# Designs tried in a protein design chat: VHH binders against DNA primase DnaG (dnaG). Part 27

Target 1, 371 residues: DNA primase DnaG (dnaG), of Nanoarchaeum equitans (q74mb1)
Amino acid sequence: MAKFAPVQYKYIIKAEFEIDGIVDREDIIGAIFGQTEGLLGMELDLRELQKQGKLGRIEVEYKRVGNKTIGTITIPTSLKAVETSLIAAAIETVDRVGPAKARFRVKEIVDVRSSKREYIRNRAKELFVQLLSKTAPDIEELRRELEEAYYSKQLIEYGEEKLPAGPLVEKSDEIILVEGRADVVNLVKHGILNVLGMNGINIPKSVVELSKRKKVTLFIDGDRGGELVLRNLLAAGADIDYVAVAPPGREVEELTNKEILKALKSKIPLEQYIKNLRISINNDENKEKYKELLSKVFDTKKAIVFDEQFNIIDEKPLEEIDKLPSAYGIAIDKILDNETYAKIKGKYQLILALDSNVNAQERVITLKDIQ
Below, E stands for the ipSAE of ESMFold2; O stands for the ipSAE of OpenDDE; V2 stands for 0.75 times the mean of E and O plus 0.25 times the DockQ between their complexes.

## First folded at step 9 (VHH; framework vhh_8fcz_2)

Design q3 (from p5 with T102E L106Y E107T S110Y; at its last look DockQ between E and O 0.17; V2 from the best seeds 0.00; counts 0 for: pae E 6.0 > 2, placed apart)
Fold by ESMFold2, look of step 9:
Structure q3 (fold): chain B 371 residues (1-371), chain A 121 residues (1-121)
Amino acid sequence: as target 1 above (371 residues)
Amino acid sequence: QVQLVESGGGLVQPGGSLRLSCAASGFTFSNYDMNWVRQPPGKGLEWVSDISYSGGDTTYADSVEGRFTIIRDNDKKMVYLQMTSLKTEDTAVYYCATDRWEYGTYTFDYEGQGTQVTVSS
C-alpha cells in the first residue's frame, strides 16, 4: 500500500587501531571477522550479518609508520543500538593481525538518523563497557542482561492501570495486544513497538477504550487456546480484529525474531479463529464425555463431580455446590458466574457449564464449545 | 522509481502446478527480504511466504507449507513462487512485496497489478 523506501544504515561504528607490524587491508578485515567469529552467537556473527545486509562494508584507512600500521575502521550497521554496541565491544577484543600484535579501540558510534538519540547511544556504550570489563565468560547471559535493562527502559506506562507498552502504541494505527509484561519486552526487543500488555489484570478499561480506536491483533501463546482471554476481551466490549498465535508449544515471551514475524504475518481474522476453535473442540478425544456429563446435569439444578476417567464421584443441588469434594472436574447446570466460581475455585481442573461469564483459571467448556 | 511486476498466473485444475514470477526494478533488490502475499476473492491480504535478502532463509504460511517454494535470483532481480498441489482455496491475486515497520507496525509494500491464480474444476 505505501510507497517504498530503501534500507538505511542506522549506526556507524568508528574505531582506531595500532598494529605492531606491516599489514594490508585484507589482513585487518580478516582479523576482525576471524577473531569475533563465535563470540556473539550466530545471530550477531559479523559474516552472517554482512551477508544479510545488516552490516556494511568495513572501510579501512591506514598508514605505515616505521614498522607499525595505524589507522581507523568504519563499519555501518542497520542493527539497533544494543546489538551495535555489542559488535563495537567485540571489535575491541581483536588483539592480533596475522603474526602482529594489534589494539583496537572504538572511538564512537554515530547515529546517522538523529542526533537526538545520542544519549541512548552513549549510555548503552557505557553500560556495555562496564559489563564487559567484569569477567563474563557467558556472552549470551551478558547479552540477555543488557537487553533486559535496555528494553525495559524503552517501555512506557499506558493508561490509569499503568500497563506495560511499547513507545509507539499511541502513534500507530494498529496495536498488538499481549498478555503480560514479559511478552511486551520480548516484542520491543525485536523491534515491535506498537505493543500493549495487560499485565495480569482482568480486562483493563484502557485496553477496551484503545481497541475501539485502533486495529487490534491479539497475540497469544501456542500451548493453550486463547479462548478465555479472548472471551473476556469480547465480553468487556473490546474490538479485536485479528489473532496471531505463537508456534505450537511456544510462548510469546520466548519467541525468536523469525517466529514473531511469521506469527504476525500469519495472523487471521477473529471470525476465522473462533471457527477454528469450534473445529478443535469437535476433534477432542473426550468431547463425547463432556457432552454426556453436561446432558446428565442439564435441567437438574445440580452439579456433578467426576474423576479423570469421567466417573461420577458425587452430585448435589447447586445450592450445596460448596459441599462437593475436590476432584478432576465438575459439571454444573447453570451459567458459571462469579458467585459460583468463588465457591469452586481451585477445587477442579475442568469445569463444564451451560455458559460462562467468569475469567476462571481452570479450563471451562460450555455447551457452545461442544456444539 | 520502484516497480514490482508479477506474472505467471492462470487457470489450473486442483492438484496442478504454477510458477509465479516477480521482476523488480528501481531499488537495490539484494538489500530487501521479499514476500508473496495474496488476496482471495472478497477478502483482505493474506501473507504467503518470504525469503531473506540472501535467499538463505525462507518462511511459509501454514496453509501453503510443503506445497509452495519461494526462490530468488539477485543477479536477475527476480523472485519466484513455485506452487504445487494447488487447492481451490489458493485462488487469489498474488502480489510480491517488500516489508517494513512504519510507526512500529508491519507493512507490505507492493505496486504491481498482481497475477491472478484460479484453481477450479
Scores: ipSAE 0.112, ipTM 0.652, lowest interface PAE 6.0, mean pLDDT 80
Fold by OpenDDE, look of step 9:
Structure q3 (fold): chain B 371 residues (1-371), chain A 121 residues (1-121)
Amino acid sequence: as target 1 above (371 residues)
Amino acid sequence: QVQLVESGGGLVQPGGSLRLSCAASGFTFSNYDMNWVRQPPGKGLEWVSDISYSGGDTTYADSVEGRFTIIRDNDKKMVYLQMTSLKTEDTAVYYCATDRWEYGTYTFDYEGQGTQVTVSS
């Protein structure tokens, strides 16, 4: 069917039907004409309206399913809205096609003009954006506004995990990674279209893979929860380039346009962010737990691995540190050096050591940090 | 070719003031938001301030809020940064940069040589 009805028609009646028998198109059309005859008076007789050109051809699409005939009816009309509605209602009164019981239901009445206007509006936006990109590249703000309007509310699913994302997440060389769907919705609303949301605590494989191909800015909430997300990402092997942080106590999902832009402009390299975190460790609520764990390994020449609750899972001599299982954290009775780090890299989110001579991606806490 | 030329940097004592200037050419200046960014020694690039294309809206990093003022002259194709109450941590190379939006992606575009600001007693 043509995308638009002929200009002469104003409305299109779309109906569905189910018939308890095997019937053909002529039977269906005949039933519609026959059973509606006289119901609405002579002025709204379907046959007469067709003769007058006020009613178009009734199009019927159907398929046979078992012993039933199921399909759709499309009827164009140049009548007024009220008259069209009456005809639509009359069609629903058809209850037989030949000897078979039938059910007709009007799905919708389409205003052809409205449909065309919508098409024109959308297409005009698209064309204008294209024009600006080619002929007026220096009209930056206007381009942005039009792009936002055109792509707004177009969330997509990304990857096998069906992650919430902006429509340009794959097209863009850089992406913004956020924690969840609500964040994605907010960013897309404000014209950020290269955004990807994560689901849950587990880092999706698709995120890790994408991070290897694109520059990634992690946009986290202004709370400690965001830090945990970063740690998980790094532990999963994701390649994060920058970190943007919402204002203190604020969530990404609630930020204004101005706040979003400020946060993104204020993004910092991952290395710098990690360094800053180390400085803030002095205020860590778990400082006493860190002390306790380090005290247990102190002067023992051992390594201890522990879970997120800081329960010890296993311990081994430093010489066998490579035999320790992956866990939330490890405490080692050693200054962290490149050799030792190579053995434990990627296995732990937190490393407690006497001191460190390594620029580790993991969170490293030393004796100096907990004094 | 987009050209951004920064000037006005120098050595100042803590508490002092400086005014930076950026001369823009090679693009329709009045259609772009402008930014100041800086790179402290041994650190990455840090955003400092922005001003809308019309000059009607300004934003500042928390670290400079209340001390720095960004203004622009679209007729002269200039953007300025008035810095007051300077601190040692403000020591950096300062760059002028434009905002760029492509398909919903935000990017900085800066190509200037920058101007050195050193705050030291």
Scores: ipSAE 0.359, ipTM 0.794, lowest interface PAE 1.7, mean pLDDT 84
ESMFold2 (binder alone), look of step 9: mean pLDDT 80; pTM 0.814

Design q4 (from p2 with L107F S108T S111Y; at its last look DockQ between E and O 0.15; V2 from the best seeds 0.00; counts 0 for: pae O 13.6 > 2, placed apart)
Fold by ESMFold2, look of step 9:
Structure q4 (fold): chain B 371 residues (1-371), chain A 122 residues (1-122)
Amino acid sequence: as target 1 above (371 residues)
Amino acid sequence: QVQLVESGGGLVQPGGSLRLSCAASGFTFSNYDMNWVRQPPGKGLEWVSDISYSGGDTTYADSVEGRFTIIRDNDKKMVYLQMTSLKTEDTAVYYCATDSGWEYGTFTFDYEGQGTQVTVSS
């Protein structure tokens, strides 16, 4: 048997019951554990949660009135709002204590940390009832849907573009800027309320204007696509102060609380981030070869295709770029835009261009990247 | 009234070790995650490490991971930073801090002490 350190409870579930029979405390507690067993899956099983110290002792007060037992239940939890709401809904499904018919109703969920914080439980009950009526429950899918619904209600719309934002974006002097709505939802879920999304569309004017009034941390994915977002922001005139980067290969919308906290606490000034990008390219053993190929296409209005040894295989005017063969890489005398990328997508592993306006799946190296 | 008192800093040679301490009072210490932050000479604050309220989860800045260890003792209301393999770039004033809270919409560090100076030099 493991020792459990006391854990501060975050919520208290308060419920009323009426039982058509004479029962005692142990009968009531047994029915709650028994009839919710397996209902919410192993992670939210009430008996297991109590063994882990995440669910407090169930307090029961009751009176026997005639042939009935009526009373109240108090259940402290250290779980998050969504999980607490699911447990509360499950308690309302208890319909029997021993041989007697029972009715349970959750009256409130008290936020122990703040009496002003409201917990929205009605949406969780609505979705849970719908899911149980139509299909066998997949608790993980239900949890994800409830989290999306719950935290999406905390979002506001910002600016004329109606951008997704956390509720404190206007009040805070510091803003965390993310690429899209899913990123905003994930950050709000983890308590970061001064967040603004760009909803995956061109850089909105409201974002540029806000960036000039507030300190902005751009929180980008750990791949090269996030670097394109930064370039577009700077080209639009946005004033970015810091950059936070998701772990390599991870997207902001996928991050755990720990990963989000580490990335935001480790943010670096924009100038340092740009310097780090330049140093990374300078350490690439092929840097000089990239420079040579780019200089060969510069101001020629041509594209050059090359092999893994950086030998030129073929060369054509930009108008005929779609006629070039697939190869290891291509260098073009143009800013890589959507029209050009559509003609070369998937044909090369490496693209060398003067600049880039696209989020390419291939590695893209530009003149600015080499300096 | 919240008090955070840092100690244990000093002068140390590169490669050396130090243990920083933070004594907390005036709040329910076991309810809060604790952080170490530092201010190098002429620069802004840098986050160094945190430890969850229970002590079960720790995280570190990339620059110190593998060299520093954050520890807490909830009974004594203490946070420690065990520093090893110290480098000259670790020179800074070190502060312990609590988060202001995620419900208030930003990550801020709340610290009240004078900090403790760590100087790594030959």
Scores: ipSAE 0.000, ipTM 0.455, lowest interface PAE 11.1, mean pLDDT 79
Fold by OpenDDE, look of step 9:
Structure q4 (fold): chain B 371 residues (1-371), chain A 122 residues (1-122)
Amino acid sequence: as target 1 above (371 residues)
Amino acid sequence: QVQLVESGGGLVQPGGSLRLSCAASGFTFSNYDMNWVRQPPGKGLEWVSDISYSGGDTTYADSVEGRFTIIRDNDKKMVYLQMTSLKTEDTAVYYCATDSGWEYGTFTFDYEGQGTQVTVSS
């Protein structure tokens, strides 16, 4: 539950659960709504209360432990204490999630005011310690907290291109870059406010500029599409620091809070990601085509350029590599070095070489990659 | 009532070491993964490390990998963070957390500890 909820809730129901099965957030939430329906009458129906704004979003955090799902739920309410207590008690009657047996237990009902007081107390202590350590308290943190509370879950338009973004994208030292508006919406929904979305295939200038000023984590879908986005970003001159990847086959826009957190925690440096991509080339459907092209240049001291269909367009000795036209790709009978790369940089999307000693922006495939 | 109490912070020189402790109570400790997070001055919360409920799996942020070690004692309901080769960039308030999530552009806790200040300075 949010320390500074945008909506003034009075109470927060906190409960723990154990489910004898593997379930997801939607299953859990569905069970709560479904099994409490009608128990307390229409006036205390959870769905209705949510619709009325008297009940907040049910937050679910969970993990898999063996064959069980264990976690917590948090439900903010603007209801009276008695009504809140009734709802809490109703939640404890939930005994199934899907086909799995479930046990819910209310840990506590938190008075939001009390929670805030506790937060203030703790923060004051922190600030005091900082002061004693000759480290001046940074008021910027307080400002940030206030801003977060005020702008929570509000999308803004960023840059000349009016890109979808979280409200703290400019104020944050680090940002999360995603592919589109839907991703932004999902991330903001889950409290990530330093997110920026790209519209379309073209990399906006604003993104490139921002990337130079901030630490950027690119958060991409768990598919090949994300790789393309990364390539485009790099080609456009964007400075990407980290890459986070959604689970395989999943889109960022559909991820749960837990999944988002996990993905972001598992972010890797750009260099490492690029290295990993090279490894994944082994599963490329075009592997045989790469082999064929490299075989053609092997021990010939030549370079060949080819189109997107892998048809050879032209060939030249390596000494004349600079005379080759721009094309989709180039295959060279050489270890790619800085000198050679300087001659072909920006002319090709794909470079096939025997090996590479260059950190190229282009996709480089070597003999090792296609073994 | 769930409580997390961090300790062990202090002032240390670059290259030095500190051991943070977190005492947990009020919940079934052995059922939860535990995390260390930190908040540098003027910055948001960042994840540092986690350890599985059983202690069998640990993960670290890239920034602390190889320098920090997370361990837990389920019998004592304690989580520890051994920090070595400390850098000025490690200066922050450190928190332990059972669960964390994104909220308002930063990590949030289901239950809050008071945190412990770590200052790395020459």
Scores: ipSAE 0.000, ipTM 0.189, lowest interface PAE 13.6, mean pLDDT 81
ESMFold2 (binder alone), look of step 9: mean pLDDT 80; pTM 0.805

Design q5 (from p2 with N31D T98R S111Y; at its last look DockQ between E and O 0.21; V2 from the best seeds 0.00; counts 0 for: pae E 6.6 > 2, placed apart)
Fold by ESMFold2, look of step 9:
Structure q5 (fold): chain B 371 residues (1-371), chain A 122 residues (1-122)
Amino acid sequence: as target 1 above (371 residues)
Amino acid sequence: QVQLVESGGGLVQPGGSLRLSCAASGFTFSDYDMNWVRQPPGKGLEWVSDISYSGGDTTYADSVEGRFTIIRDNDKKMVYLQMTSLKTEDTAVYYCARDSGWEYGTLSFDYEGQGTQVTVSS
């Protein structure tokens, strides 16, 4: 005798129907499952969702009036707003119950955890019309479009700079600070509402001021770009308490709910993060070679390209940097800026520079990194 | 009143196993995700593991993944942490914690007990 724990539902779909015939509850339920089968793909198949506990029992209330069956259905779901809206739209495509002609209309989608009922219902109707006008709908494109429309409307503007933020950024004693708008949208999509964005590496004064009165967790990408954001924040005087890091090679804007929560729960104090960075560089077998190459270009106005054994292949003045061949790495006697990076992007795996204000896709080592 | 009571700690040799228990009362247990956190000697709290309200999803800190298993029993209002291949670095006071939710803008965990001491030494 198995005993299952209750499912935490987030939404309840309420739809009304009118059927031109006398049918039973089982006929109505069968039509819903049958006519939506395959419509939304395997991930949103209603039978599979019910097996997974993500879709509750479909409850049907009906009356027979003359030769018609009229009533309502109630479908609880633990899915998010976008997926729930897509299911609701699919239910409105059901046009027959057995041999009888039928019409289903979503009356409302009740948001158990918020007061956003009216937005979701109206948007679901708009997307239903869009879904019906396509011969072979691309469910992933519709999902993305709905997500952007829905979650972007939840964002507020914070401060004089009109920074993208979640709705709870002012109320919370703690905030999660992210690089940009796309990160804010993704966190809000996953229920993280005390989030604030910064438009990349430009550090707004409102962020610095907020950081001095609230506990701040900086949530950064799992690569070099996130470290540059942290450096600029500290230089601007921001008071950062913790750092959370996306998995290696992943950006905050692309993380799943599980990855977001794991990263936030695994946050570490700023001082420990900085210590870990210093230990990682100090333990690099090639640290002394980086120092040697940077020292060799220092104050020369030149750039040097080198192979995987750190042998110098070619050397040119900085003005001729675009004439250097592709190689394992390059060392330059300047701060890596956007103009210089545009000339060397994709030609090297490793860039050694005096400093950097660029979020490069390649690994960048600076003088500050190897002190 | 919300109560979380940890037990099952003790002294164990490296490579050994322990099973921690947490008895919950004073709230609707099956509505909440549950966590284990630990405090090593002289250090701050470290998150160890979580389990969803239904028990369908689990997540682990990198340092314990593959060695620890979080389990819940909603009928008995219990959370467990099955620990194997224990290391000296696992020495800590272990607490179970109720997840406070992200909608209210907090990263803190709700815990009320004294915790249970785990000591791993030769």
Scores: ipSAE 0.092, ipTM 0.648, lowest interface PAE 6.6, mean pLDDT 80
Fold by OpenDDE, look of step 9:
Structure q5 (fold): chain B 371 residues (1-371), chain A 122 residues (1-122)
Amino acid sequence: as target 1 above (371 residues)
Amino acid sequence: QVQLVESGGGLVQPGGSLRLSCAASGFTFSDYDMNWVRQPPGKGLEWVSDISYSGGDTTYADSVEGRFTIIRDNDKKMVYLQMTSLKTEDTAVYYCARDSGWEYGTLSFDYEGQGTQVTVSS
């Protein structure tokens, strides 16, 4: 999307739609024009408004999901706020596209001028910071302090937990999730404004909720600590799409702009990252503990659950595996299959099994992995 | 009207070399950073390398660092990827991608070509 609507437009109507059928762009546009015709009178007829240059081109983006068409429409207008609102409301009355049932919902009406002002404000600040750096190269420390102060002020609090975040965390369809405030500060300093930081070891509910709505790239340190964060997130039910990793031994909070960009460009899908982790298990310091736990369940047809210190908490026959409490990990005397996984999914961060035929989100360690 | 057209892919043995080319048109080429990305079979898109608009700065994924070289010719509106010491894991469809920058907190590519197949096999 163009950063800015044409100067001639004052507002942009943004709507989303779901259609219970497979349709194309022309069908959608046709439905909008056809079903709004006459609803608001001739003065607010969409076709007439377009002819007059008061309504811009209707932009439609859509994708096919199963037997449905889902997408968004964008309509720029040079009309007054009231008229724009009426048109927006009219769009929501569209209830079919061709023979298919349709649902349209206006997400927002954007004031283009307001958006421009915001841009100008932000850009001016950025340029000011740049000017400072050029004007006084010998005062690097002062510059750094000012920059930090400036960007720190741009941080917002997100969610009930008041998590540190970049100012665009809600506005962006994709977010970067980091471990702490220092990471957020560093990323924001380098122009990454769609960042969210987690406070503490507990995964905030707001993070989990947000992860369901947005694409999430987890940006972790280049150490084992980052892996633990990922595990906790997954255990909490967060939807992580990608994982970016700082260089080995480096923390996200200390990365340069170049390093940050490289890391983010090098992000990998969660599934791939998990697979890679499995490969690294061969170097896990806890390998002997895993062996011990698996040995305890071996040929017993039982499952045992254990805590983070690998102390056994409870045990049950495999037939009663669903009755076991949530814990750090579970060891099962079985090849992990879909049926078994369905019973234990989300309850454990670590699953020890004889083998696995399941693509689990949790860390799965098998006998082969600990040989 | 932006167009990116990749070429130079093919079959090569492990340890071999290939040079990929990307022809750009429909935009001011010298104003944009360019990237190479690849998609291995059954895997997602992977970033490989980028080069700044002036050609003065290059970056590589760790997996290709030291083996691949990205260069550009702004006069010809071309970006190249010299691949050496190729490995089986380098097998992928390679795409040239224009860098859209970091807008609204999103690092993305706004245009990419049709791709060129690189197969590394003995």
Scores: ipSAE 0.209, ipTM 0.713, lowest interface PAE 2.2, mean pLDDT 83
ESMFold2 (binder alone), look of step 9: mean pLDDT 82; pTM 0.831

